Miniprotein binders against Mevalonate kinase. Designs and how they scored, part 13

Target 1, 378 residues: Mevalonate kinase, of Arabidopsis thaliana (Mouse-ear cress) (p46086)
Amino acid sequence: MEVKARAPGKIILAGEHAVVHGSTAVAAAIDLYTYVTLRFPLPSAENNDRLTLQLKDISLEFSWSLARIKEAIPYDSSTLCRSTPASCSEETLKSIAVLVEEQNLPKEKMWLSSGISTFLWLYTRIIGFNPATVVINSELPYGSGLGSSAALCVALTAALLASSISEKTRGNGWSSLDETNLELLNKWAFEGEKIIHGKPSGIDNTVSAYGNMIKFCSGEITRLQSNMPLRMLITNTRVGRNTKALVSGVSQRAVRHPDAMKSVFNAVDSISKELAAIIQSKDETSVTEKEERIKELMEMNQGLLLSMGVSHSSIEAVILTTVKHKLVSKLTGAGGGGCVLTLLPTGTVVDKVVEELESSGFQCFTALIGGNGAQICY
Key: E = the ipSAE of ESMFold2; O = the ipSAE of OpenDDE; V2 = 0.75 times the mean of E and O plus 0.25 times the DockQ between their complexes.

## First folded at step 5 (miniprotein)

Design X8 (from X1 with D21E A70S K71R; at its last look DockQ between E and O 0.69; V2 from the best seeds 0.00; counts 0 for: pae O 9.6 > 1.5)
Fold by ESMFold2, look of step 5:
Structure X8 (fold): chain B 378 residues (1-378), chain A 117 residues (1-117)
Amino acid sequence: as target 1 above (378 residues)
Amino acid sequence: TPEEQIEEYKEEGEEAKEKGEIEEARYYFSFAIKVALINGDKESEAKAYNELGEVFRKLGRPYEAEFWLSRAYRIAFKIGDEKAIAEILQELGKAYEEMGKTEEAQEMFDEAEELAS
């Protein structure tokens, strides 16, 4: 038996950083996916006693005997309930860490440990001690603020939940999950994110699971309905920085310059709310007019992010390049590197700007914003 | 081998395209791209981008198709693969046609025919 799942990455369209200070943020799914393939062995197969994880993006394979997994994490299979997500205990996490260490991960790839731990946790709690091969392939760059960890957790959980549903479908193509299964999926994915990030906000896994867009303010997530197509060029600067340090830097600037930064945060809040309203509107305004309004809001948001100190020379280089092609850009996420969003109005061809960006060493993707969430294929 | 793996993914993607399962074709070509990139196989990389371009065109997304096809073209041109160039230009022409850029589309089709002759 084989089941495939995919889940989108995400971007922050507006409101990064200011959201920590009470402002509104808008996040959206992008149609760049992480794919998970779950294969159960045939009863006569030689590997009918192992769990294997294949990370195609980096050509790594990990394998454990079911006996070893059961020895390390002795769950009572008769009491496991996939419908009741729970946090991974500290004791269980330490036991899982031992299983990961036994795979002798190369030093330069030790950053994968938490993701592999999350895989083992989700698999054993949802499936139990059954043999399988799990293959992961992602269109998302790792660690660049596009929600790759959440997309993994969501896609993996979707595959695991779909494999346990007694009703088998023989449809052609990718299909969405119903609302009940999406809610369960999101809860499990959130628990997986806790293993990777400790205290996730829930934004990334929610956007990845449900798709489309969300508005986030003061810990409350509101799902939005996008009523217009938005095309983006996403440029990975290949520069990573410490997100916690960037967030702390904004807070310190707010302490040093409280009146100025209050105005900055209020301006971002207004931008986010206006952007959300434009995207949701069903009025007679043309797509072209909406694109021009969004373009200006993105430009304003980038200027305010620069004033918060979270831009970077690599981000500014991307912005200057896209300006030469009459396109507007802003950083997405923590800043200090990471990814840059460039709005692509209707009719825009990107061959020239992409060639210029990639010749400078950046990595480019094209994506639609606000599309599908988690999907499965049998 | 990596070459056998790429061909296997390509075959699965082509089969999905023939069945009208266009999103499944995207899945298989995505894997083909990964294997080509890891192994530095430029010919396979260009072919996979071209196939992904066709996928996006069939999804009604000709601007995304142009993005992938332009990458395929740049690689095929650099390595001098005239057969690949002609195939890529045919797909670019179709993408431009779907954009309503009829003059640009015809230029692509004409150049593709000159290379094939």
Scores: ipSAE 0.648, ipTM 0.861, lowest interface PAE 1.9, mean pLDDT 88
Fold by OpenDDE base, look of step 5:
Structure X8 (fold): chain B 378 residues (1-378), chain A 117 residues (1-117)
Amino acid sequence: as target 1 above (378 residues)
Amino acid sequence: TPEEQIEEYKEEGEEAKEKGEIEEARYYFSFAIKVALINGDKESEAKAYNELGEVFRKLGRPYEAEFWLSRAYRIAFKIGDEKAIAEILQELGKAYEEMGKTEEAQEMFDEAEELAS
């Protein structure tokens, strides 16, 4: 039996940093996917006593005997709780860490440890101690802030949950999960993100699970329906960042300049709300006019992020390059490097701008904004 | 080997194209690109970009096709593969026609013909 799942990455369209201070933010799915294939061997197969994880995009394979997993993890078949997502205990996490250590990860690959731990935990909690091969491939660049960890958790959980669905309900091609299963999926994926990040907001896994767009403010998440196509150029600066330091820096600036920074956060709140209104609008306004409004809002938001002190010379280099081509860009996520979004109006050719950006050492992707969430294929 | 892995993904991608499973084809060619990038195989990278361009044309996304085909072109030009350049220009021309850019498309077709002769 084989089940496939995919989950999208994410971007923040507006509201970065200001959301921590009570402003509205808007996030969207992008059509760069993490793919998971789950294969159960036949009882007569040679590997019927093993759990194998293949990370094809980075050419790594991990394998455990089921006997070893059962010995290390204090779970039995009675502890399977597919319908009731729960947090991983510290004791269980320590037990899983032993299994990861046995794979002898090179020092330069130690960043995979949390992902492998999440895999072992989700698999054993949802499937139990059955043999399988799990193949993971991702279109998302790791560490770029495009929600790669969330997409992993969502896609993996989707494949694991889908394996319990009757073959009679299996359609042809990619299909979305129903709302009940999406809720369950998102809860499990959130628990997976806790293993990776400790205290995730739940935004990234929610965007990846449900797709389209979300608005969030003061911990409240609202699902949005986009009524316009959006295409963006995503430029990875390949500059590493310390998100915690950037967030702290903004908070410190807000302490030093409380009234000015309050005004900045309020302006970002207004931009996020207006952006959400434009995207959701079903009026007869032309796509071109909506795109022009979005461009101006993006430009304004970038200026406000600059005023917060979270821009970087690499981000500015991308912006300057895109301005030469009459395009508008803003940083996405924490800033200090990472990714830059460039709105691509209808009819825009990207070859020249991409060539120039890549010649500068950047990595470029084109993405559709607000696409599908988690999907399964049987 | 990386070469075997690239070939496997290409074969799966072509099979998916033939079956009309265009999203699956996208997946396989995307990973052919990744393996090629990791291993510095520029020829395979260019070919996979070209295939991905065609996939996006079939998906009705000519602007995305242009994005990937332009990458293929840059690599093919850099390595001096005139045959690949001509093939890529033909696909670019088609993408430009689909975008309604008829004059630019004709220039690409003309250049492709000149290189193929």
Scores: ipSAE 0.010, ipTM 0.226, lowest interface PAE 9.6, mean pLDDT 89
ESMFold2 (binder alone), look of step 5: mean pLDDT 82; pTM 0.783

Design s16 (from X1 with I33R)
Fold by ESMFold2-Fast, scan of step 5:
Structure s16 (fold): chain B 378 residues (1-378), chain A 117 residues (1-117)
Amino acid sequence: as target 1 above (378 residues)
Amino acid sequence: TPEEQIEEYKEEGEEAKEKGDIEEARYYFSFARKVALINGDKESEAKAYNELGEVFRKLGRPYEAEFWLAKAYRIAFKIGDEKAIAEILQELGKAYEEMGKTEEAQEMFDEAEELAS
């Protein structure tokens, strides 16, 4: 009767920006989740002609009659095929936008409109026109570069697909989907990402769906198995960034200084490959020795990101604060603001460094990286 | 109705704890915390941090517990809620024990006992 799903956010460990110029990048899942709960009404229940979406963590609720949804998305249930992911046409997306507009979103909450459109498309294509209450709660801050949109698409798709599985018995906690179902899930999640971002790379939804880590270079994605626990402090600077302008700035610097920038990109490529190798390693090297090597690689990567011109005073403030506590940090994602990663070696308590960072207006999270992908619970 | 949502999450989280469903308790207290934070409800935020500290310790993650309990402590100290401070210090002591930090654990327990007396 009730299906629950969750999907992790993600961070980029190394290789951001340089990957646009042919270097390797490494992304990892983080154990901060978006959760989706799907509840179907009993056949005798009142008002069983409605689809309700609850964003309880922000105290918002939306409700549509199934008749109204069917008018806007006029697909017969006999044409539904869950095994064949479908793109939303521009015409259908405009009709869905009207459904969202009819819910009277406050001006300051307009950033939710694409997520709600994605929800309506995925729900109607996978389930059809059946009544349900869908509850979405996310531990991830929106727009911070931690993969919240991909986590939404993956978690939603996992719940919707899991509701079609015949063996709907109460299980023992959270479980992963098999490879065939994960591949199908990831393709549907990618269709959701297209509604939110237009031309997504597929990287964010892939790491959220499969978990662990991926490395990617020149359009090729390789899944990696993490064989060590890594703890990170994630500091959100709360400074907005223009990703397009930052990417363009790096390209312009490469035009002005081609030999120097080629060397920078090659150095980043080596760092990304070495980080991946350390984390995947099953050798006898102790966790503390691996942490020391990772620490140096993170410091080197941050220096190279400075050379690319993508740091920011807010990022440097976080880094200077963590250095006073003998910790090492680097930006993650586009830079220019956004989030900073700080490696937390085994045995590290964070009270003093977090207090100092938060007194400066930053927000802190802790996370284990390289863990589970999409999971379901009945 | 943020106050109603926080109370609902708190009640569900407490019920999950009583049933031994610690992962479910994590879910509810994580979102009680988020709603309280978004709405500037410092008292409910501190209570949710304290509950998350206990939950993460019971999940075998004492370093995550320390992160949340330290946040709870700072708010409770600012409010001047001595009973809450004693409870938070007791839970911090347990987290430090699970980390193998025996001296730090004893310091937390001693301070909690002094405040409770």
Scores: ipSAE 0.789, ipTM 0.914, lowest interface PAE 1.1, mean pLDDT 89

Design s17 (from X1 with I33Y)
Fold by ESMFold2-Fast, scan of step 5:
Structure s17 (fold): chain B 378 residues (1-378), chain A 117 residues (1-117)
Amino acid sequence: as target 1 above (378 residues)
Amino acid sequence: TPEEQIEEYKEEGEEAKEKGDIEEARYYFSFAYKVALINGDKESEAKAYNELGEVFRKLGRPYEAEFWLAKAYRIAFKIGDEKAIAEILQELGKAYEEMGKTEEAQEMFDEAEELAS
């Protein structure tokens, strides 16, 4: 039996940073995926007593005997329940860390240890102690702020839950899960995110699981339906960022300049709400007219992010390049480096702008925004 | 080895294309280029981008096809692979036709024919 699952990354369209100060933010799924393939061995297959994890896009493989996993992660089969998501205790996480350490990860790949720990926790809780080969491939650049950890947790959980369905709905190609299964999946994915991030907000895994868009403000997440196509060029500056320092810097600026910064945050709130309304709108407004309005709102939001002090020379270089091609761009996420979004109006070819950006050392992707969430294929 | 892994992904992708499993072909060629990129294999990287361009065109996404084919073209040009350039230009012409960009499509086809001779 083979089961495949995929889950999208995400971007923040508007409202990053200001959302910490009570403004609305809007996030959307992008059609760049993390894929997970589960293969269960035939009765006479080799390695019937092993769990193997293959990270094919980075040429790494890990393997454990089921006996060793049971020794490190003791459980009572009577307490195993896939319908009840379970948090990993600190004691269990330490035992899992020993299993990961025994695989002798190279120092330059130590950032993978939390992802492998998440894999072992989710696999043993949802499947139990059965042999399998699990293959993970990702179209998302690692550490780029495009939601790669959430996409991993969602795709992994989707594959694990799908393999456990006793009454299968079969079809050719990729299919979405129903609302009940998505809710269960999202809760399990959130438990995986806790292993990677400690106290995740739930935003990244919710966007990846459900797809489309979300609006969030003051701890409340509202799911949105996109009613227009939207295509972006995503430029990775390859400049690392310290999210905590950037968030702290905005807070310090708000203390020094409270009236000005309150006005900035209120302006961002209005932009985020208007962007969401345009994209959700079912009125007779043409796609081209909506694209022009979105372009202007993105440009305004970038100006306000500059006012918050979270841009960077690398981001400004990307923006300057895209402006020469009559395109509008804004940073996404924490800023200080990371990724830049450029709206691509209907009919836009990207050869020349991508050539200029890549010649400057940046990495480019194109993505459709607000598409499908988690999907499975049998 | 990385070379064996790239070849395996390419073969699986080509087999998926032949069977009409275009989404499966996307999966394989997406990872062929990633392995090629990590290992500095420019020839395999360009070939995978060209295949990915054809895949997106067959999925009805000619604008994404143009993105991948343009990347393939720039690498093939830099390494001086005239045969690869001609093949890539032929695929770019097809993508432009599907966009309704008739003049651009003909320019690509004309350049491809000149290089083939």
Scores: ipSAE 0.773, ipTM 0.909, lowest interface PAE 1.3, mean pLDDT 89

Design s19 (from X1 with I33F)
Fold by ESMFold2-Fast, scan of step 5:
Structure s19 (fold): chain B 378 residues (1-378), chain A 117 residues (1-117)
Amino acid sequence: as target 1 above (378 residues)
Amino acid sequence: TPEEQIEEYKEEGEEAKEKGDIEEARYYFSFAFKVALINGDKESEAKAYNELGEVFRKLGRPYEAEFWLAKAYRIAFKIGDEKAIAEILQELGKAYEEMGKTEEAQEMFDEAEELAS
């Protein structure tokens, strides 16, 4: 039997950094997915005692005997409770780390360790100690701020939970989960994110699980419905960033210039709220008119991000290139590198701008914003 | 092994297209180009981008199709594969038709026909 799941990445449309200081931020799912395929062997299969993980898009495979896994993660399968998400203890995480270390990951691929640890934790707690082959493929660039870790946790959890669904439908395409299953899924995905990030906000996994858009402010997450198509060009600068240092830098600037920075944060709050209202609006305002308003708000937000000190020469190079094509761009997430969003108004073809960006060494994607969350297929 | 994996994804994608499982075809061709890109296989990369262009067009997303087909075109042009260029231009013409860009579509079809002769 085979079960497939997918989960979207995410972008921050507005409000990054300022949200740490009490402003509103808006995040949206992007239709670039992480896919998980879960295959259980037939009872007659020769190798019926192993758990295999295949990261096929990067040509890596890991395999463990179930006996070795059970030794490292002692768990009585008779007490397995899928309906109650469980946190991984520090002691258990250290044991899992040994299982990962035994696979002899190349030093260049050590960044995969936390993802593999998350996989082993989620698999053993949701499925238990049963043989399977798990195949993971991702359209998302890892480490680029597009929510690849959350998409992994969400897609993996969706596949694992879906394996218990009694009414399986074959060949009917991708199906969304109901609210009860999405809530359970999101809580399990959050436990996976804890292994990868220690203290995650819950924003990335919530967007990936539920899809569409969210608005968040002062620890409160509100789900939003997008009522217009919104198409973006996403440019990965391929420049690494130190999120902690960037967040710290904004805080230090706020201490040095409290009145100016309070005004900056208040301006961002207004932009985020207006942007969310435009996208949610069901009035008769044309898509083109809404796109022009969104374009201005993105341009203003980028100016305020520059005022916070979180841009970068690579980001500015992308913005300069897109301006030559009469397009508007802003950084997304932490800044200091990472990804840049460019609004693509209705009717815009991208050949020339993408050619120029890629000739500069940047990596381009196109995405629809505010689409589906986690989905399953049999 | 990378060559075998690309061929496997390509065959699965083509089978999915034939069955009308266009989302499944998207999955396979997305990973065919990713493996080709990592392996430095420009011919297979261009071919996978061309297939993704057709897939996105069939999903009713001609602007996304244009993104992939433009990438396919640039690679095919660099390697001088005239047959691939003609096929890509045919798909690009269909994408432009679905966008309502009639002039651009006709230019693509005309260039493809001239190249095929």
Scores: ipSAE 0.783, ipTM 0.913, lowest interface PAE 1.1, mean pLDDT 89

Design s29 (from X1 with Y9W)
Fold by ESMFold2-Fast, scan of step 5:
Parts: C-alpha cells; sequence; structure tokens
Structure s29 (fold): chain B 378 residues (1-378), chain A 117 residues (1-117)
C-alpha cells in the first residue's frame, strides 16, 4: 500500500521587508514541489520493525528500529490524537536530536538535522510506532528562500494524514484535500515548522497547504484566488544571506530616515494591494494587459527594495541581464542574495536569457505562480 | 550508487510515459536530473532534461518544455553528443509546434535531419 503527497514552494511577489513595518505583502505558491511517498509493509511481512527515511535525490538513507524510537520519544496518550496537532517539547526535541545524531550525518549535510527531527515528530504523532518506508524528494533548491521547509512539512503531513483515512476512494492522478482536512494539515505543518524555525509566521505553510496566493499585513493572513496564469523565471544567485542582518539594516535605516522610509513603506503597501487586485480580478481585461501592469509594479517594488538597502551585486547582475532581454525582475524574500523573480509574458521563450544567467554561475528554474496547494495520490 | 539511482529513475520514467502516467514520469525525470547534476554526470543530465522537456510538452506546457530542452541542448553541444543533439532538436521542434511557432519548429526539424544523416 502506497500513499503519495506533494506540496509547493512559495515566493513573495511584493512587500518583503516593508511588511515588518506595517505594509501589505503578497505570497504565492509555485509549481516546484516537495514529494513524499509513504509505503507500509504488506500485512504478512516478516520481522519488519523499522522506520526508514530515504532522501534519494541527495543519496541519503536513515533507518531506526521502532523500539529505539519508542525509547527516545516519551509515550503520552494526550499527544497521540491525530485530530489535535501537538507541539514538540524541548525535552522530546533533545531525545529526537540524539536519534538524528546516531545516523552519522556528514558535516556538509548538518542542515538536514531539523528536517529529520520534524519527520520523526510528525510521523510518530500522526501514524504512531508502525513500520514504513518514507521517500522524500524535493525540486526546491535548499536554503534559497523558496519555502522548502514549509513544503516539506506540508507534503509530509499530507501523506501521513492521507494514510490514516480508511474510507478514501482511490483515483488517477493528484487530488486536493477538502477544507477541513487542509485546515488540520496546515496546523500540523505549522508544528513541524516550529521545530525547524522556532517561531514561524505561518505564512509559508499556509501558502504551501492551500496553494494560490495570500496577502498578509499586521499578523493577518487573507487567502486569495488567482484568476490569471503567471509564469516566472526564478534565478538562484547561489549567494547566501543573513536575513537577521538585512531586517536589522532596514530597521536602522528607518530610524535614521523616518519620513523617507515611511513613504517607501507606504508605496510598497500600495503596490502589494494593486498586485493582489490585478491577479484576483475576474474582469475581461486581457492577460497581456494585466502582465504589463504587473511588470511595472514589480519594477517599482525592486526600486523600493533597493531604497531599503536589501539588494546585492548578484541580484543587480541578474536584473541587468534580464533587462537586456526586455524583461523585468525583482528579488524575492530577504534579498542580500537568494532568488530573483522575472515575469515571463505570454509567448516568451527563455533560452537566451537563461544561457546568459547560467553562464554567470546562477541557477534557473521556471514556474507557474498561484497554482495548487497540497495534493495526494493513492 | 548515483549511477544506479539515475538508471532506475530513468527506467521508471520511461515506463510511466509508456503507460500514459505523465505526472509520474515528471517525478522520475526531475529527480534523475538532480542526482546527475550533483554527481557531475553531464551525459545523464542532458538526457534527463530532454525527457523532462518531452514530459512538459505532453502535459500541455510547451514553454516549460522549451526551457528544459534548451538546457539539454547546451550540455549536449558542449560534450559533442551529436545523437543527443538530434533527439533534442526533434523535441524542440515538437514544442515549437505546440506553441504555434511553425517556422522555428521546421528549423529544428531540418537541423535534426541534417545531423541524423
Amino acid sequence: as target 1 above (378 residues)
Amino acid sequence: TPEEQIEEWKEEGEEAKEKGDIEEARYYFSFAIKVALINGDKESEAKAYNELGEVFRKLGRPYEAEFWLAKAYRIAFKIGDEKAIAEILQELGKAYEEMGKTEEAQEMFDEAEELAS
């Protein structure tokens, strides 16, 4: 018996950084997925007492005896109900960390520790102590700000919850969960994100679970329906960033230049709201006309991000290259490196611009924006 | 080994295509690419990009197909794999046909025929 799940990454279309200062931001799902395949042994299988995690896309495999897992994760009947999402205690996290350390992760791959800890917590809380093989593969680049941790939590939770449903009709291809199951899934995924990030905002897992788009402002998340296709080129600069330093830098600039920065944040708020309205619009405005308006708003937002001090020479190099091909680009997320979004108007062929970007050492992806959230397949 | 994993996923992807399970084929070829890239296997990387391009064309996404096929072409050209270049150009031609770009499609088909003969 096999259950498959997938969940999308995300990008921020507009409003990053300014959202910390009370502006609106807009985030959208991208059709680059983390996949989870969950396989249970046949009922007659002999001596299967192990939980196996395979990360075949990076040539890693981990295996634990169920007896060892039971010893490390305290038994508490109050935390065994799958309909009630549960936080992992500090004590349990320490025990799980020992399980992960026993697998002898290479130093270069220590960044996987929190993801494996999240896997063990979610598996044991939703399934319990039953043997299985779990395969996790991701199309998302690691550490690039495209929501890979949230996609992991959402995809894993979707597979685990789907496997626990006894009366599910099997169909061909990927299907979405209903609203009740998506809400439960999103709450469990948020608990997984707490293990990885300590104090997550809930934005990344909400976009990954529900798909489409969200707008968020002052702690309030609003789900949006995308009513137009959007195609993006996503360029990973491969330049690491210090998100805390970038956020602090914007705050310090706001202290030094309060009137100017208030105007910058207000301009970003207007851009984000207009972008959301264009994409949600069901009027008869042509896709081409909407694309032109979105291009101009993205260009304006990038100028304001430069005003906040969060661009980088690598980002500017990407932007310079795409401008030569008459395309518009902006950073997504924290800036200082990371990923750059380039809107691809309907009919755009990208081989020449991608060749130039990749020749400069950057990594390119193409993605549709505002598509499906978490999906399952039996 | 990485080579065995690539071959396994390539075989699974081809089987999925034959059965008409195009989304399953996408899964296998996407991850064959990732392993080939990590292990510096340029020949397998180009072949997997070509297969993923065909998959996206069959999913009705010819502009995404062109993106992957162009990557395949650049690698095959650098390593001098004329057979791979001809196969990739055939797939690019089909993608351009799906886009309604008939002149570009014919250019791809003509170049592929020239290399094959």
Scores: ipSAE 0.775, ipTM 0.909, lowest interface PAE 1.2, mean pLDDT 89

Design s44 (from X1 with E64D)
Fold by ESMFold2-Fast, scan of step 5:
Structure s44 (fold): chain B 378 residues (1-378), chain A 117 residues (1-117)
Amino acid sequence: as target 1 above (378 residues)
Amino acid sequence: TPEEQIEEYKEEGEEAKEKGDIEEARYYFSFAIKVALINGDKESEAKAYNELGEVFRKLGRPYDAEFWLAKAYRIAFKIGDEKAIAEILQELGKAYEEMGKTEEAQEMFDEAEELAS
């Protein structure tokens, strides 16, 4: 039996930072995916006592005996229910960490440790202690702020849940899950995110699971339907960032300049709401007219992010390059480095701008915004 | 090994293309690129970008096809692979045709023919 799953990354279209201060933010799925393939051995297979994880895109493989896994992860049949998502205890996480350490990860690849721990937790809780080979491949760069950890958790959970369901009619190609299964999947993915991030917001896994767009404000997530094609150039500056320091910096600025910063946050709230409304609208407004309005809102949002103090020289270098080509760009996520979004209006060819950006050491991707969430394929 | 993995992905991607499983072809060529990048294999990287460009064109996304084909072109040009450049220019021409950019398409086809001759 073989089951495949994929889940998209995400970007923040507007509202980053201001959302911490009560403004609205909008996030959207991007059609860059993490893929998971599950293969169970045939009954006639000689080697059927192992769980193998292959990270083929980075040429790494890990393998554990099922007996060793059972030692580390507590077995209690009353708590092993795939319909009831379960949090990993601190005790169990420490035991799983030992399993990961035994695989002798190189120091430069220690960033994989939490992802492997998440894999072991989700696999054993949803499937149990059965032999399999699990292959993971991701189009998303790690640590870039494009939701790679959430995409991993969502894709892995989708594959695990799909494989645990009784034999069903197999479709042709990729299929979305129904609402009930997506809710269950999203809750399990959130438990995986807790292993990676401690206290995740739930935003990244929700947009990856459900796809399209979400609007979020004051802890409330609202799902949105994207009703227009939207294409972005995504430029990874390759500059690391300290998200906590950036968030703290904005908060400190708000304390020093409360009236000005309240106005900035209110302006961002209005931009986010209007941006969501434009993309969700089904009226007769042309795509070109909507693109011009989105372009202006992105430009305004970038100016307000500068007012918050979260840009960076690398981000400004990207923006200066794209403006020479009459394109509009804004940072996405925490800023201070990371990724920059550039709206690509209908009919835009990008070879020259991409060549300039890549010659400066930046990494470029193109993506459609607001597409599919988690999907499975038998 | 990485070389064997790149070859496996390329073969599976071509097979998927022949069967009309274009999204499956996207999967294989995307990861052939990633392994080629890790291994520093510029020739395989350029070939995989060219294949991914064709895949996006067949998915009805000629603007995304152009993005990947331009990457293929820049690498093939730097390594001096005239045969690869000609193949990439032919595919770029097809992408430009699907965009309705007739003059740009013809320029690509003309350049490809000059290199072949």
Scores: ipSAE 0.805, ipTM 0.921, lowest interface PAE 1.1, mean pLDDT 89

